# VH-VL binders against Uncharacterized protein B0228.1, part 3

Target 1, 207 residues: Uncharacterized protein B0228.1, of Caenorhabditis elegans (q09220)
Amino acid sequence: AVVTPSIENHKMENASVTISKVPISHRPRGFTAGSDSKKLAVQRFKLLISDFLSDAQLSKSIDVAAVGMHKGKSMDDILDDVYTRLRRTLSTKQISELAKAQKGLVEDLDEKSAKLVKARVKRMIVYSFDPAAEQIHKYATRPSMAFALIAETINERFVGSVKDLIRDVLTPKEYDIFRKHYHPHIFKLDNIGNNTEAVRTTTHETF

## First folded at step 1 (VH-VL)

Design m12 (framework fv_masavibart)
Fold by ESMFold2-Fast, scan of step 1:
Structure m12 (fold): chain C 207 residues (1-207), chain A 122 residues (1-122), chain B 110 residues (1-110)
Amino acid sequence: as target 1 above (207 residues)
Amino acid sequence: QVQLVESGGGVVQPGRSLRLSCAASGFTFSRYAMYWVRQAPGKGLEWVAVISYDGSNKYYADSVKGRFTISRDNSKNTLYLQMNSLRTEDTAVYYCARGPEYDWLYDYFDYWGQGTLVTVSS
Amino acid sequence: QSALTQPASVSGSPGQSITISCTGTSSDVGGYNYVSWYQQHPGKAPKLMIYDVSNRPSGVSNRFSGSKSGNTASLTISGLQSEDEADYYCGSYTSDSTYVFGGGTKLTVL
């Protein structure tokens, strides 16, 4: 079952379909999308979330999301409720850091772009703090375009780690396909090597 | 058109093993989570097991945990259920069913096979 | 494991509306919007009628609708027809990442 579809989620599902069209025989030998790689990605994502929130704060945020879904509210109302309650769970320092990140996401953007980025940030919070802790694994081990783009704009450390997680989970060929569906201005190829690892060019303007 | 065809059912004695297969056609098998669901004669539906589209996640009902193993071969479009240490209460029609596309949430079955009968009796 | 609670039977006449309830806990029906409903005619495989609380698969009559309030999901069949006579099962995702079915409801069309 899935959360109510958005345009960003639709694009992410299309990227996953494209990746799945790469036959196993076309993947580099010796690279496995095995349990070890996924386990590492999950552990790393949990560590990132721990840097942002304590385990107790994360559990409380997940519970709030569950309550919102339970009450049969619209997705926008649930997103607003989760976001508001998540802020109440944070320390003064974390609130300040979040406010800086949010300001950085939208500065120098036109109104339409700012609205889109804000909507994506709210969706990322809900997706990351779904009612079941197990759903965090879904987003940590299965990259999506919306998740990757939203995570990219929140914090430099979080951004870099998300890119590393996607890289660790996907084969080099799958990563290249995913990169083509990720916002082009976030990544650029090394001109010396045609299919080298994508080089990050990160600013909030990439949306 | 989507088709799921179960096979491998039959009569077996308690304590023995049996392996069920489910052949899928009419869709891209590797994109979908797959399920086994059983139904004892005259009784309701009981979920048995699920496997994610890539085989990385598997979950089992408590009643079969440690005895049954779900697996898949995406290159052959085939789902399997290895049933060990069979008990008389495992007697049921076993259905394979298709779950959500590219999802870790296993919350519905949109297509079902015809079922295969497993009778555990001495 | 405990099944979701459904009435054992419901009945109605052609043209009427009937509702079947499905009650769970906050760890399944109440915790998520991942409730589905299945129709099973005697000797046949089940058919998905509703998923994600209220969504209909392609090809399912709009006479079938789903809803949820608290820990209880409901399937409503309007304009009841003789071919609707069947067993109906609800099912839900759980906090353990497993799935649980209801005990089933036999619908009789009088």
Scores: ipSAE 0.000, ipTM 0.435, lowest interface PAE 17.5, mean pLDDT 65

Design m2 (framework fv_masavibart)
Fold by ESMFold2-Fast, scan of step 1:
Structure m2 (fold): chain C 207 residues (1-207), chain A 121 residues (1-121), chain B 110 residues (1-110)
Amino acid sequence: as target 1 above (207 residues)
Amino acid sequence: QVQLVESGGGVVQPGRSLRLSCAASGFTFSSYGMYWVRQAPGKGLEWVAVISYDGSNKYYADSVKGRFTISRDNSKNTLYLQMNSLRTEDTAVYYCARGWEYDYRGAFDIWGQGTLVTVSS
Amino acid sequence: QSALTQPASVSGSPGQSITISCTGTSSDVGGYNYVSWYQQHPGKAPKLMIYEVSNRPSGVSNRFSGSKSGNTASLTISGLQSEDEADYYCSSYTSDSTYVFGGGTKLTVL
């Protein structure tokens, strides 16, 4: 597929184990789908993070033909995988704060309502730590692309793919905007119970 | 534990060469960009050079460009600085530092203890 | 000379707040959000206190905060303690894909 072969596997943990056993020098660098792979990856990545780019002229029209087939993962399954990985990266204090916030929101609810609220909170947590995941959900045209990009964004074992793409594609200012919103270790939650979503704010962009 | 240990410093005459090493442990060295930063005795910090995670991109301060070469050996978890045509103004403690996360432009995250280079006649 | 301008010294009493400025140009501090701050005690290696303008690495007290307005970045230390006495340096990425440091500010806690 377009990204490293192991990312296209059905199970993310299995893909990570496979990639981690391959020497860095032997791993695919960037995307591997023919001569257009880098340009397609650039266009798809910019589409997925369009809200964090400073250039309003960036095209959202991309050729989807080269992206690999989805491996039976729903978007909710992909977000669950992302959330699990983010929880492993978070500090004990941050995990405790997230658990308390979620518990407070579901307290005194029936089981069905609590399940829906927990799913909503999980999505908001993922979107707060990884705005690219929100953009993938909103703009992804193929689930296989969403799966691959979410996996690579979080997993340093997929050396070369996302790092190369970010360095080659984004200007320093664009990358700065992306990085500012992808820092799991500095997590902060605002009001999330009443139609309130996490606010992504950049400075110096509005003038 | 994350650790960076510099070595190779010493006293050398102007015009000579010296090679510094930085041994990394406690993290996946091949996943990070690496820096050299120096500090002359009693003075401030000065960035010297940077190298990307795979060694494909290198940038130098104007004061050392053409004289110093940064390199790395990911199989040995070691960073190097080859210093040629040394001048008295190169006298400083040389630190190696790890770049921030998957893009080194963010900050100098983890620093070594430093190694002293004295260039004197 | 350093490319970024910092005051040579700043002082405060325990429990007070102080702010250290770092002024550059649109080609460094003003152009990018790659401003970082370092604390250095005598004879020791520098320690990262703030990265990317306003973010703290794990283990750094929330008494330390960073901000930026135009071409000037600022480090603010609240609730001053004796162990905060050190030299502080700002750094920024530049349009030439290089890095520059400020001249350093000596913080004295009286």
Scores: ipSAE 0.000, ipTM 0.435, lowest interface PAE 17.1, mean pLDDT 66

Design m3 (framework fv_masavibart)
Fold by ESMFold2-Fast, scan of step 1:
Structure m3 (fold): chain C 207 residues (1-207), chain A 122 residues (1-122), chain B 110 residues (1-110)
Amino acid sequence: as target 1 above (207 residues)
Amino acid sequence: QVQLVESGGGVVQPGRSLRLSCAASGFTFSDYAMYWVRQAPGKGLEWVAVIWYDGSNKYYADSVKGRFTISRDNSKNTLYLQMNSLRTEDTAVYYCARDLYEDSGYYPFDYWGQGTLVTVSS
Amino acid sequence: QSALTQPASVSGSPGQSITISCTGTSSDVGGYDYVSWYQQHPGKAPKLMIYDVSNRPSGVSNRFSGSKSGNTASLTISGLQSEDEADYYCSSYTSSSTWVFGGGTKLTVL
C-alpha cells in the first residue's frame, strides 16, 4: 500500500543501453524501450524481488544478461553467467538474508544463493526484454499479479509446470503474497489471448 | 604462459598526456576483464581502472575520473590507458592486470605485467 | 591515503608464524567476503596469494592462510622462510563496486 517515491531509475537507462547492444534478430518480438509502463514495472519489482540485491547488482545483471542474449546463450547459461559474476559482490549480510529467507536444509548456502539470484535475474530479464511482460504491467493491480503472469509467460517459452516455475521464481514470502492477493475475477488480463478463460482462482493446493 | 607487457611510460610535464599499452598473450584476451593498478615510488598499490571483456563497462578510481580513459582492442590483444591532464601525483609504476575469472570486473587480479614507469615532472 | 589499515611492518624468525591484519569498514572488509592478499618482492610485480578471504590460487604454499572477523581480515604465514620476506598488501571489494588496497606491510625474516 505504500507508494515508493519516484526516483531517477538508472536501471531503465542501463536496460536501454543493453537493448541497443542486442542485434535486432536477438530482440524479443515487439519490444520497445523507455516506456513509462516499463519504468513503473521495474520500480514495482524492486519492492518485491530485489530487496536483497542493490541497484548496481541488478544493473550489472541486466548488462551481463544482454551480452549473453547477444551471444545467443540459453537462459540457463545466462543465469549461470550472471550468478558467477555476482556471487563475489554479495555481501555477508545479503548471503545471511538469503539463507534466512529460505526454509529447509541450510547446509548448501551457495546453492540457495544461486537459486535466488537466478530467479530474480530471470524476472528482470523478462521485464527488460519481453514485450508481453511489459504489457501485463499495464493491467496488473499488484506486483504479485505481475509475478504470476510473468511466470505464465516464461513457462510458455520454457519447459516446466506453472507450479514449478512459481516455486522457483517466488520466495516463500512472495508466494504467500501471491496466494493471498491473486484474485483472478478482479484481474482482467491473460497472456494467452482470451481474457474470459485464462484467469482462474489459485491456491497453495493448486500450485 | 600468461604474459602481460606494459609500454608507453616515460617522463612528461604536468598538464600533458600519455598513452600506455599492455600487450597480452597466452590466453583468450577477449574473455577477460582487465585492470590498471599503479604504485607511486616507495608507496603502496592503488587501483586505477577496470574494463570488461567486451569494452562495455568501465570504472575508475575517483583520483583519475574525468582525466583517464581505459580502452581495449580485442583484435590486437591490447589494453590501453589514455592519461590526460597529468599531475605530479600521477607519478607511478603502472601495472596492467587480468581478472581472475572471465568477462567481468568483479574478481581479484591473478596475473600482473612487470609495469611501466610514468614520471610527471617539470 | 590507503583505504585499509595494515601495520607498517612485522617480523619473525624462520619456522615461526606471523599474522598481518587488514582493517576496513562495513562498506568493504566487513561487508563482503572478497578480501585478497598480494606479495611483492622488491622490484617485482605483485603476486596473488589469497582471494575471497581464505582461498589459495594454484601454486601458493599452504603455509599462507587467510581469515576474517568483523571489519578485520588477517593473513597468517606459518613456518616462516627467508623467501617470505616481502611487502604484503590486502585488497577488498567495496560497496561502490571498486577495489581498494591497504597501505602494505613489510615482513622481515630475521
Scores: ipSAE 0.000, ipTM 0.441, lowest interface PAE 17.6, mean pLDDT 67

Design m4 (framework fv_masavibart)
Fold by ESMFold2-Fast, scan of step 1:
Structure m4 (fold): chain C 207 residues (1-207), chain A 123 residues (1-123), chain B 110 residues (1-110)
Amino acid sequence: as target 1 above (207 residues)
Amino acid sequence: QVQLVESGGGVVQPGRSLRLSCAASGFTFSSYAMYWVRQAPGKGLEWVAVISYDGSDKYYADSVKGRFTISRDNSKNTLYLQMNSLRTEDTAVYYCAKDRYYEFWSGPYFDYWGQGTLVTVSS
Amino acid sequence: QSALTQPASVSGSPGQSITISCTGTSSDVGGYNYVSWYQQHPGKAPKLMIYDVSKRPSGVSNRFSGSKSGNTASLTISGLQSEDEADYYCSSYTDSSTLVFGGGTKLTVL
């Protein structure tokens, strides 16, 4: 279960940013457990992540995000926690490379520029976890909608799909170890429900 | 008025057991996570255990894992700490504390504390 | 012995400002915005003074403020008053889904 924008009510408005413009094959919410589409998305996810974060940085980011999801934090708070955790481990080069890849921008580091780069890195970490990243980039003209789509996808992956995504990447022994590090109730449906209001507010704040 | 009242403390020999109780009033007990925090004489605070609002989830400090069990009875508005295999280093004032937020996704903060009950483990 | 490092003592005169530091690692203070501060008078239970790094509960004076930079959280008390004399403890959530406290700081108001 994921938070779905009121697409039926907004289809005639802002057609260029509706979910119906994203190909079904690139929509994470269309996955069923064990499907070929899900396995393709997992391969896409691993490829995007391996290009930008070390295995240690990725593992720590997932751990921090999982803790935030367990606590039912808003997506913004989860991203802040993930970024706070990584800021000591991300090199200037990694920050620049992520900014270049996602925004096509290179930024010099003075105080104001450093703050902008840090904000962009937070968004790009979220983007790197999304198997539909290239489609979201296409919607850059409506950043609030792109962010809501990313948040919705991440919420689905962390609480509805994350264990299945991880299962496809890890060996059975590694998966068992992973399960022991995350409290089972992180994946409860009640937790998903408690996060839906924040995602909905973000999705519709520009309408 | 929110009130937490601990009981069950006393003097006990090493290796024995004690059960602490915390009677809660003035708030919807069944909606909040509850905590035990202890303080050895002249020392600082140490978190001991937490229990979720419905009793389904429990976490413990490494120093008490396998020996202490936290539980609650929402029908009686009462929190418990069963302490087995007590050691001299378990000597402390034990406080029960209420989570500030009923939402489990919010940070764990202790907005109300009981007055504490002293547990002395000595021969 | 404590997971978070605080100075053992700090002192000030009435009307002054003092700051108490709380230093951890990226696995606790530096990794989360779940920092709180507690005030404890002799023989009394602790009282929540700051939560979410910088927020005050209802009834806590605006003379108390909290902040965080990297792995260090700080509690600042402005306009010191005699009743502020107490022990102060910081607390943080950890990567292990546990809670840890600082060693405590004794504030003396001269």
Scores: ipSAE 0.000, ipTM 0.426, lowest interface PAE 19.2, mean pLDDT 65

Design m5 (framework fv_masavibart)
Fold by ESMFold2-Fast, scan of step 1:
Structure m5 (fold): chain C 207 residues (1-207), chain A 126 residues (1-126), chain B 110 residues (1-110)
Amino acid sequence: as target 1 above (207 residues)
Amino acid sequence: QVQLVESGGGVVQPGRSLRLSCAASGFTFSSYAMYWVRQAPGKGLEWVAVISYDGSEKYYADSVKGRFTISRDNSKNTLYLQMNSLRTEDTAVYYCARDTPYYDILEGYRYYMDVWGQGTLVTVSS
Amino acid sequence: QSALTQPASVSGSPGQSITISCTGTSSDVGGYNYVSWYQQHPGKAPKLMIYDVSNRPSGVSNRFSGSKSGNTASLTISGLQSEDEADYYCSSYTSYSTYVFGGGTKLTVL
């Protein structure tokens, strides 16, 4: 009977909104064994990483949108520009996969929590294109990197798989640099990286 | 070099309003989430509110929700706390505090305060 | 009211070690690795000593260490010095952006 209050523009102070009590970025890692949704989400992020990293025009379109931020454009205007350019550059199938990847981040959430997660995605993208943080900007100018990092930060269901996807995309040296620019608790890296070779340990040491 | 300076405290009667300010210097204010924390005389610390780096997310302690409003003006490097319907229980030293570095906050919130102001006293008495 | 339980006071002699506990529930201290510790000298603002359970900010002595087991976080100060005499507060995350402090512990160096 009563319409559910909107969380837009962070009007939480005016509403007693109940959001899931388990923060996305702090969910236990154990809730992923045998999950079909986890496999699909990983596949969607892998496709997103592949598509966006190979598209120089997409990267430049996002950089132009980021510059617009310093000229008084709103975040929503910047995202609309990015999606408009993606719509022109990508096939209908690729646009659908981008939408599915974003949906995969929010599909287990109520409407209020989904809006919060989408807002976090927007901020991560903008932060990633901030020229004041040159190295971070370099690695996160591709939307796939922002989505991978956000999944690592806001949904532990993807932690291990997203680490592997990032590792598959970056060289060991780039991975170490990327890791150093993100707090361990945000990125939750459990792998050892270095400038020559990344080392991985496993619970299957006796195999 | 990094500094936070609170102002606007004073003596006020129950039911009245007061606005606190926190002037930030020595860092890129627009890149950090900010907190208000209070401490009643002789008592412990109590978190009051947090605001994200861009002002888009705000959260409040239940004791002040609906009465207090946190806001910021990034062009002036200033944080605000508008306190309405003040109660004697709101008597405290109010501190502003900075969240973690931008690299760690990402979303404009984290869970520790690395730099604090010196506080401003608010006394609510009849 | 604070949601986290700390002892009202602890004491030690110079050169000794003391530990201050901070007890919550599985929905705060036990559920997350977001515990911080603050030192407050009389009449002064609090100073961050430990964040994310066990990490020290630049400039904090390695005599200060943090740990957590189950629902209890602990701050340990080794090699006690007179300058360590202060009030100590723990803080923990309880939900998306909710923060709670402990009641505080007065450390006396005798």
Scores: ipSAE 0.000, ipTM 0.427, lowest interface PAE 16.9, mean pLDDT 64

Design m6 (framework fv_masavibart)
Fold by ESMFold2-Fast, scan of step 1:
Formats: C-alpha cells, structure tokens, sequence
Structure m6 (fold): chain C 207 residues (1-207), chain A 122 residues (1-122), chain B 110 residues (1-110)
C-alpha cells in the first residue's frame, strides 16, 4: 500500500504531545498547559502570528483559522490553509519570523516525539508524489511546508541537516526525485538550529 | 566508453548464497541511482533492488526483501547484490542498470550490463 | 501477471507501421509522464528506445515514436525493417516510487 498523503494526517494531538515534553520554564511566553478548547487554540494561533503580519493579513488569517476550528480541522491543517492563502503576500522576513516562533514550540523533543516527527516529514514529502493531487507537486515548496519542517525537525535532538533527515525517511528514488527539485536555499541552515535567515520559501513554483 | 559489467553468477543449490558485482566505467558512478533488474528464462523484466547515488537509501521488491542486500562502493565504481536464502524462483539473468538518460535526472534505464545468469537448482 | 498490459505479439511487413500498446492504471501510466520503452534482441540486454513518453535517445531511429493518452502509452514503429524484430517492453514510474514493466510484445517482421 502507498502512504496516503493528505493534510488531514497532520494532527493537533501530535503538537500537544511535543509541547508537553518541554519543561514549563523553557516554554515560549503565552502558552497555557492542559487546555485544548477551540477558543484557546485560536488564541494561541493569534499569539503565534500577530506580531509578524500586517493588520489585513492578520484579519484574514484569523478568519481562516476560525472557520477551520469550526470544521474540526487540526492545527497543522489550519496553518496550511492560512499559509496557502497568504503565501504570495508573505515577505521573506515574515516567513523567517513565523518560522522562529514555531521553532519555539518544539524546542526539546523526546525520543517518541522524534519518531512522530520523522513520520510526519515522510508524509509531507510524499505529498509531492501524490498522483491524485498533481496540483500539489509543489507542496514541499509552500510556506506551510517550510514552517512545518523548521518547527518539527530543527532542534537540539536533530544533529545534522534537514537534508540528512529527509534522506533517512525516503526511498532511494524518492530521495533522488526530491533532490532534483530541492533548492539548497529552501532549507539552508548552518546546523546551529537558531539561524533561520538562510531559509527561503519560493514565491514561484520550482517543480 | 560508458559500460556496466556484471559478474558472480553461477549454479547454486537452494538455501545457499551468491554475491553479484557490477563494475561501472565511463561515467561518474557516484551521481546515479543504480538498480538490479532480473529476467527469468522466457519471462519479462522485474526490478529487484535500488540504491541511491550515495548508498544511504535502499529499497527492495517484496519477493526478495529480507534475503537480498544491495550495496555500492563509489570509490571502486562497483555495485553489489548479496543474495541469501536463494530459491528456485530466483533463477534469472540479473542485470545492473543505471537510472537516468545522459544525466541522473531522467526516469529511465539508459545503460544496462550484459547480465549474469543465476541458476538455483538441485 | 505483469503490472502493465501489452499484447503478446504483433506482426507487420517491411515498410509498414505497427503500434504496441501499454495499459496501466491511474497510479502509474495515468499519473506520470515517465513511460519508457526497451528493445531486446535474443541473448542481449534491453536497449532504451523511448524515455519519458515520447523522447528519443541519441542514436535511436526517428522511425520510433511514443505517445500516451490516459492510462495507455503506445510505441509506434514506422517504415518497419527486419532488424526491428525483437521483444519490446514498456515501463512506468509509479506512485509507490518504483518502476513496473509490461509483459513484453514479440514483434515479427514478415
């Protein structure tokens, strides 16, 4: 069977498990432990993005997030919906700042969370090979994909580049296909985990 | 100029092992994914194993998974297939093949070895 | 059974045109423009004749052409010659990131 690639496979509970492993003293400001109401999820999302977006972008993002919450979507799906709508209007600086904020959510991952991150990375990359969704061959170059990879793979537990993690989870052909369309500047980190200046998302298609 | 040469085939009894080699010349071996493809007598082509250009990623056909191991030595321009627990249905001509056309970035097999016969019988 | 369906045999006379079909599914031939065709003479390794549906490698006669519609790819040989007599195999990339092959077609030139 082929892994079924879909954004619906990204679950809020995975992020919750990851966050619960971070000591309270090390958590970013504005996080409240032990509550997953839809109201709290929207508030946390707003806190994550509000300092980096224009008023118009923020208003639109909140509208999209509220609709997604009402429909029962996961936080990852909601983030993808938001970034899909904003991707052409986000500056490189805004993308970098959002990536830094997301990284703070997963600063310290345990071994179990690392396995979940690997599975998620594999699913996200496989989306680019989904024959039923030819339109999403450029999924890997979307801002939401870049943010997910930054948030979920760049921490002190992943020594080495995102490129090395990608190699680990792909088949040889998938890896060779990925490198055909990989632009080094999309995931160019200096392996210190703190500098997102070198990370770019494409503003045009790269497939 | 560009060629692949297989060796190591022969006649073996069921349950035994063989190691096949494929020597590459005339191109930058370390830039290409490599395949082993087999063909049973009078039958069609079936891929067996694949290895990425750097040797870090490997994938196998279900029929050989757990029994065969693909590897490569880029410093020697050589591809290997270690075949353990051989079965009569593994009898075939084994080809090594380069994935690409002129460059590594095409979805085709442009260079094939001449094949080496593996016969698994009493 | 092979994953891709080809006729077992096809025949033609010198100077004629023949077409060999290769039918797959929406997860291989229908999904990607990564269909290739191989010619195999008895006792020899396969030779790439067409790659990525319709592209011809250097040194392959322009009498050979490829096309695709939906889940079916086709190899057409025009101006048929005696040296074209061989087995022909199609292959396609799949959604599993693997390749599959057709069962092969024996071309006879009479």
Amino acid sequence: as target 1 above (207 residues)
Amino acid sequence: QVQLVESGGGVVQPGRSLRLSCAASGFTFSEYAMYWVRQAPGKGLEWVAVISYDGRNKYYADSVKGRFTISRDNSKNTLYLQMNSLRTEDTAVYYCAREGYDYWDSYAFDIWGQGTLVTVSS
Amino acid sequence: QSALTQPASVSGSPGQSITISCTGTSSDVGAYNYVSWYQQHPGKAPKLMIYEVSNRPSGVSNRFSGSKSGNTASLTISGLQSEDEADYYCSSYTSESTYVFGGGTKLTVL
Scores: ipSAE 0.000, ipTM 0.433, lowest interface PAE 20.4, mean pLDDT 68

Design m8 (framework fv_masavibart)
Fold by ESMFold2-Fast, scan of step 1:
Structure m8 (fold): chain C 207 residues (1-207), chain A 123 residues (1-123), chain B 110 residues (1-110)
Amino acid sequence: as target 1 above (207 residues)
Amino acid sequence: QVQLVESGGGVVQPGRSLRLSCAASGFTFSSYWMYWVRQAPGKGLEWVAVISYDGSNKYYADSVKGRFTISRDNSKNTLYLQMNSLRTEDTAVYYCAKEYGDYRDYYYGMDVWGQGTLVTVSS
Amino acid sequence: QSALTQPASVSGSPGQSITISCTGTSSDVGGYNYVSWYQQHPGKAPKLMIYYVSNRPSGVSNRFSGSKSGNTASLTISGLQSEDEADYYCSSYTSSDTLVFGGGTKLTVL
């Protein structure tokens, strides 16, 4: 008969390889999303999510992570994709459990891994309670702006207006352009990084 | 109900331009990658272009690269295909289609399709 | 011109099983698991039957199954019914971040 390995036995089988310890750039090209990617995802996500998720949410999270690994995404992007998927599907009970367990989720991790896990859990909790924070992140298409908006939200520095957040992310020259043509709203960038559109109040011109 | 409705097809002469639109309803348009796929009369399917949920990433088939531009307006729930320098071989029914997975989870599978709009490029 | 090779036609009788192949290279079907299958009835838009090699969307009959070995993906239809008579297309992601379709297979239910 065949025996399905437990999470503990699965970790032992892959002891030298975890999603947090092996960079995507160090994996062979053509690494197939499948059993190997799922093993890595299960090993990593046991620390974060399996005790708080439904079977359906856990299964979907593993699939999202496996796809991200196959597409060559960074560890940060893979975790971000999983948390982005889950945030609005979490029940009040699941949100409460995650909030209460925040310290326990990072207790035995190294300092770098603990900071990354804390950042992801904090953002997931914040976005679950604040759809506006999610929308701001969603419409920031420039990688540096998206990263800065995530970092500020996670660090609880998103206490000011959208204007203050944008001011902190933009260079002085970019902010000068922004303040002349946009209200405290996000602008959209095209695929070559040029500003092509703005979200505005009814008192301002569009585009 | 999830639906895609295409418009803008017609008869045009070679070398001219045409803009197709695809109106989306019944789902969160801004959360999904969107596709254009065409089918010449009596022929098979040919992928034309894809655009990411936020418009930051765009990919094109080699046959249309440099001539066609995919774009979207998430505030209007509308996908566009700007077709320039049209050739007789661009004659086809053009379909708008939605990625199966939402958010950043894309499988390159298209689960919802529009009815198609016919583009005929002839003299 | 299609990038992926499918047989032009396949036929079967009601209740039989048939298999349609889709052959590419290591830069598409052989390199990635982003293989999908579509069913198209005359005059209608295509319908997604299989995604990610072997996964079925909700509402698709379990008579349809997908698999892959090397550079060849396969769609198998069991318990063949008259309603299955249609054109079937495979598609795959490529190493150039593009998508390609097969030439299509006309299934006739005799």
Scores: ipSAE 0.000, ipTM 0.426, lowest interface PAE 21.1, mean pLDDT 68

Design m9 (framework fv_masavibart)
Fold by ESMFold2-Fast, scan of step 1:
Structure m9 (fold): chain C 207 residues (1-207), chain A 121 residues (1-121), chain B 110 residues (1-110)
Amino acid sequence: as target 1 above (207 residues)
Amino acid sequence: QVQLVESGGGVVQPGRSLRLSCAASGFTFSSYAMYWVRQAPGKGLEWVAVISEDGSNKYYADSVKGRFTISRDNSKNTLYLQMNSLRTEDTAVYYCARSPWYYEGDTFDYWGQGTLVTVSS
Amino acid sequence: QSALTQPASVSGSPGQSITISCTGTSSDVGDYNYVSWYQQHPGKAPKLMIYDVSNRPSGVSNRFSGSKSGNTASLTISGLQSEDEADYYCSSYTSRSTYVFGGGTKLTVL
């Protein structure tokens, strides 16, 4: 079992908390967990984006991110892949709602509307994968720095140690069941090049 | 095996309505975006409408916008196209087609056999 | 009248190679790698031959290949056979809410 930090129970009295006071280097969970963790990530993402995306759009965005993490992509590349995929399915109304929901979250004030929407989607996706990320961002004195640190931690933990740790804990039979039932898109890609159900990513990636 | 079977086509007068159905089997219908594509006699293919996996998003070609409505019933594995205010230029074979979410955009991996709609002059 | 331009017809002899072009703009073929190709025999539904510019579905012969350069996508059929005689359509995504087909190319063998 892994002990969850109690960041969400912090009381902020007379000062902003810096990211250096928060032990976030031991937090991401969710991507490699079962369906319950994915459902919680979807629900959290809905809260961050005012529930204007469909369940299918949210679930697929999470699947695309998981695929990129499995491939060892940088967090920026993974988030670009997810944004590119979301953008193709977003209506004009959804883009407008995303812009409205953003008050206080983004630091990139001089960015064009399209770039601003992209930055907002990236931040919301990061928060959905770390239970404490939204709370950390709200408490941080420099939100953009908090975002970068969280994104790096999520990518490092998932690609290397987290996936291997799960494989070490499960028997081969349990791993196969877990892969097929809970995270088919993550584990099927162990045999990349023979996957006829290839998932679309950015223009630079093909299966 | 994947099957898509269209029905509801026929001969109608201009200004009338028709409703097309597409019965899907052999796959998890609720996991796929669905499309309607038409082909006028002796002409090329024209995209008509798309509906997302859960039915929350719908898009239409400009030529049918405001007249046609796409819908789906995931409990019955059925796709629909309600066609109102039909015009002679809507005469075509109408195909339903599947697009996996993981193959975005305009990728139609399976097609039905089509149903003919004739709008008489 | 189609958004994507294809030659109306192309012809070849058995065993030869032919190429069909599909030309759009930067806002469709140029900006997106979502080009697909469909084969249609008379009286039948279209069949997916190529997706995402160059990928083949299971069951499609490796004689069929796709490519893209700038605003033009291409379908190449090698080792041409009589059963390849059909109409071929390209398609591309143009925006978040719009999809278009090419005008079609009639391939004649022999």
Scores: ipSAE 0.000, ipTM 0.416, lowest interface PAE 17.9, mean pLDDT 65

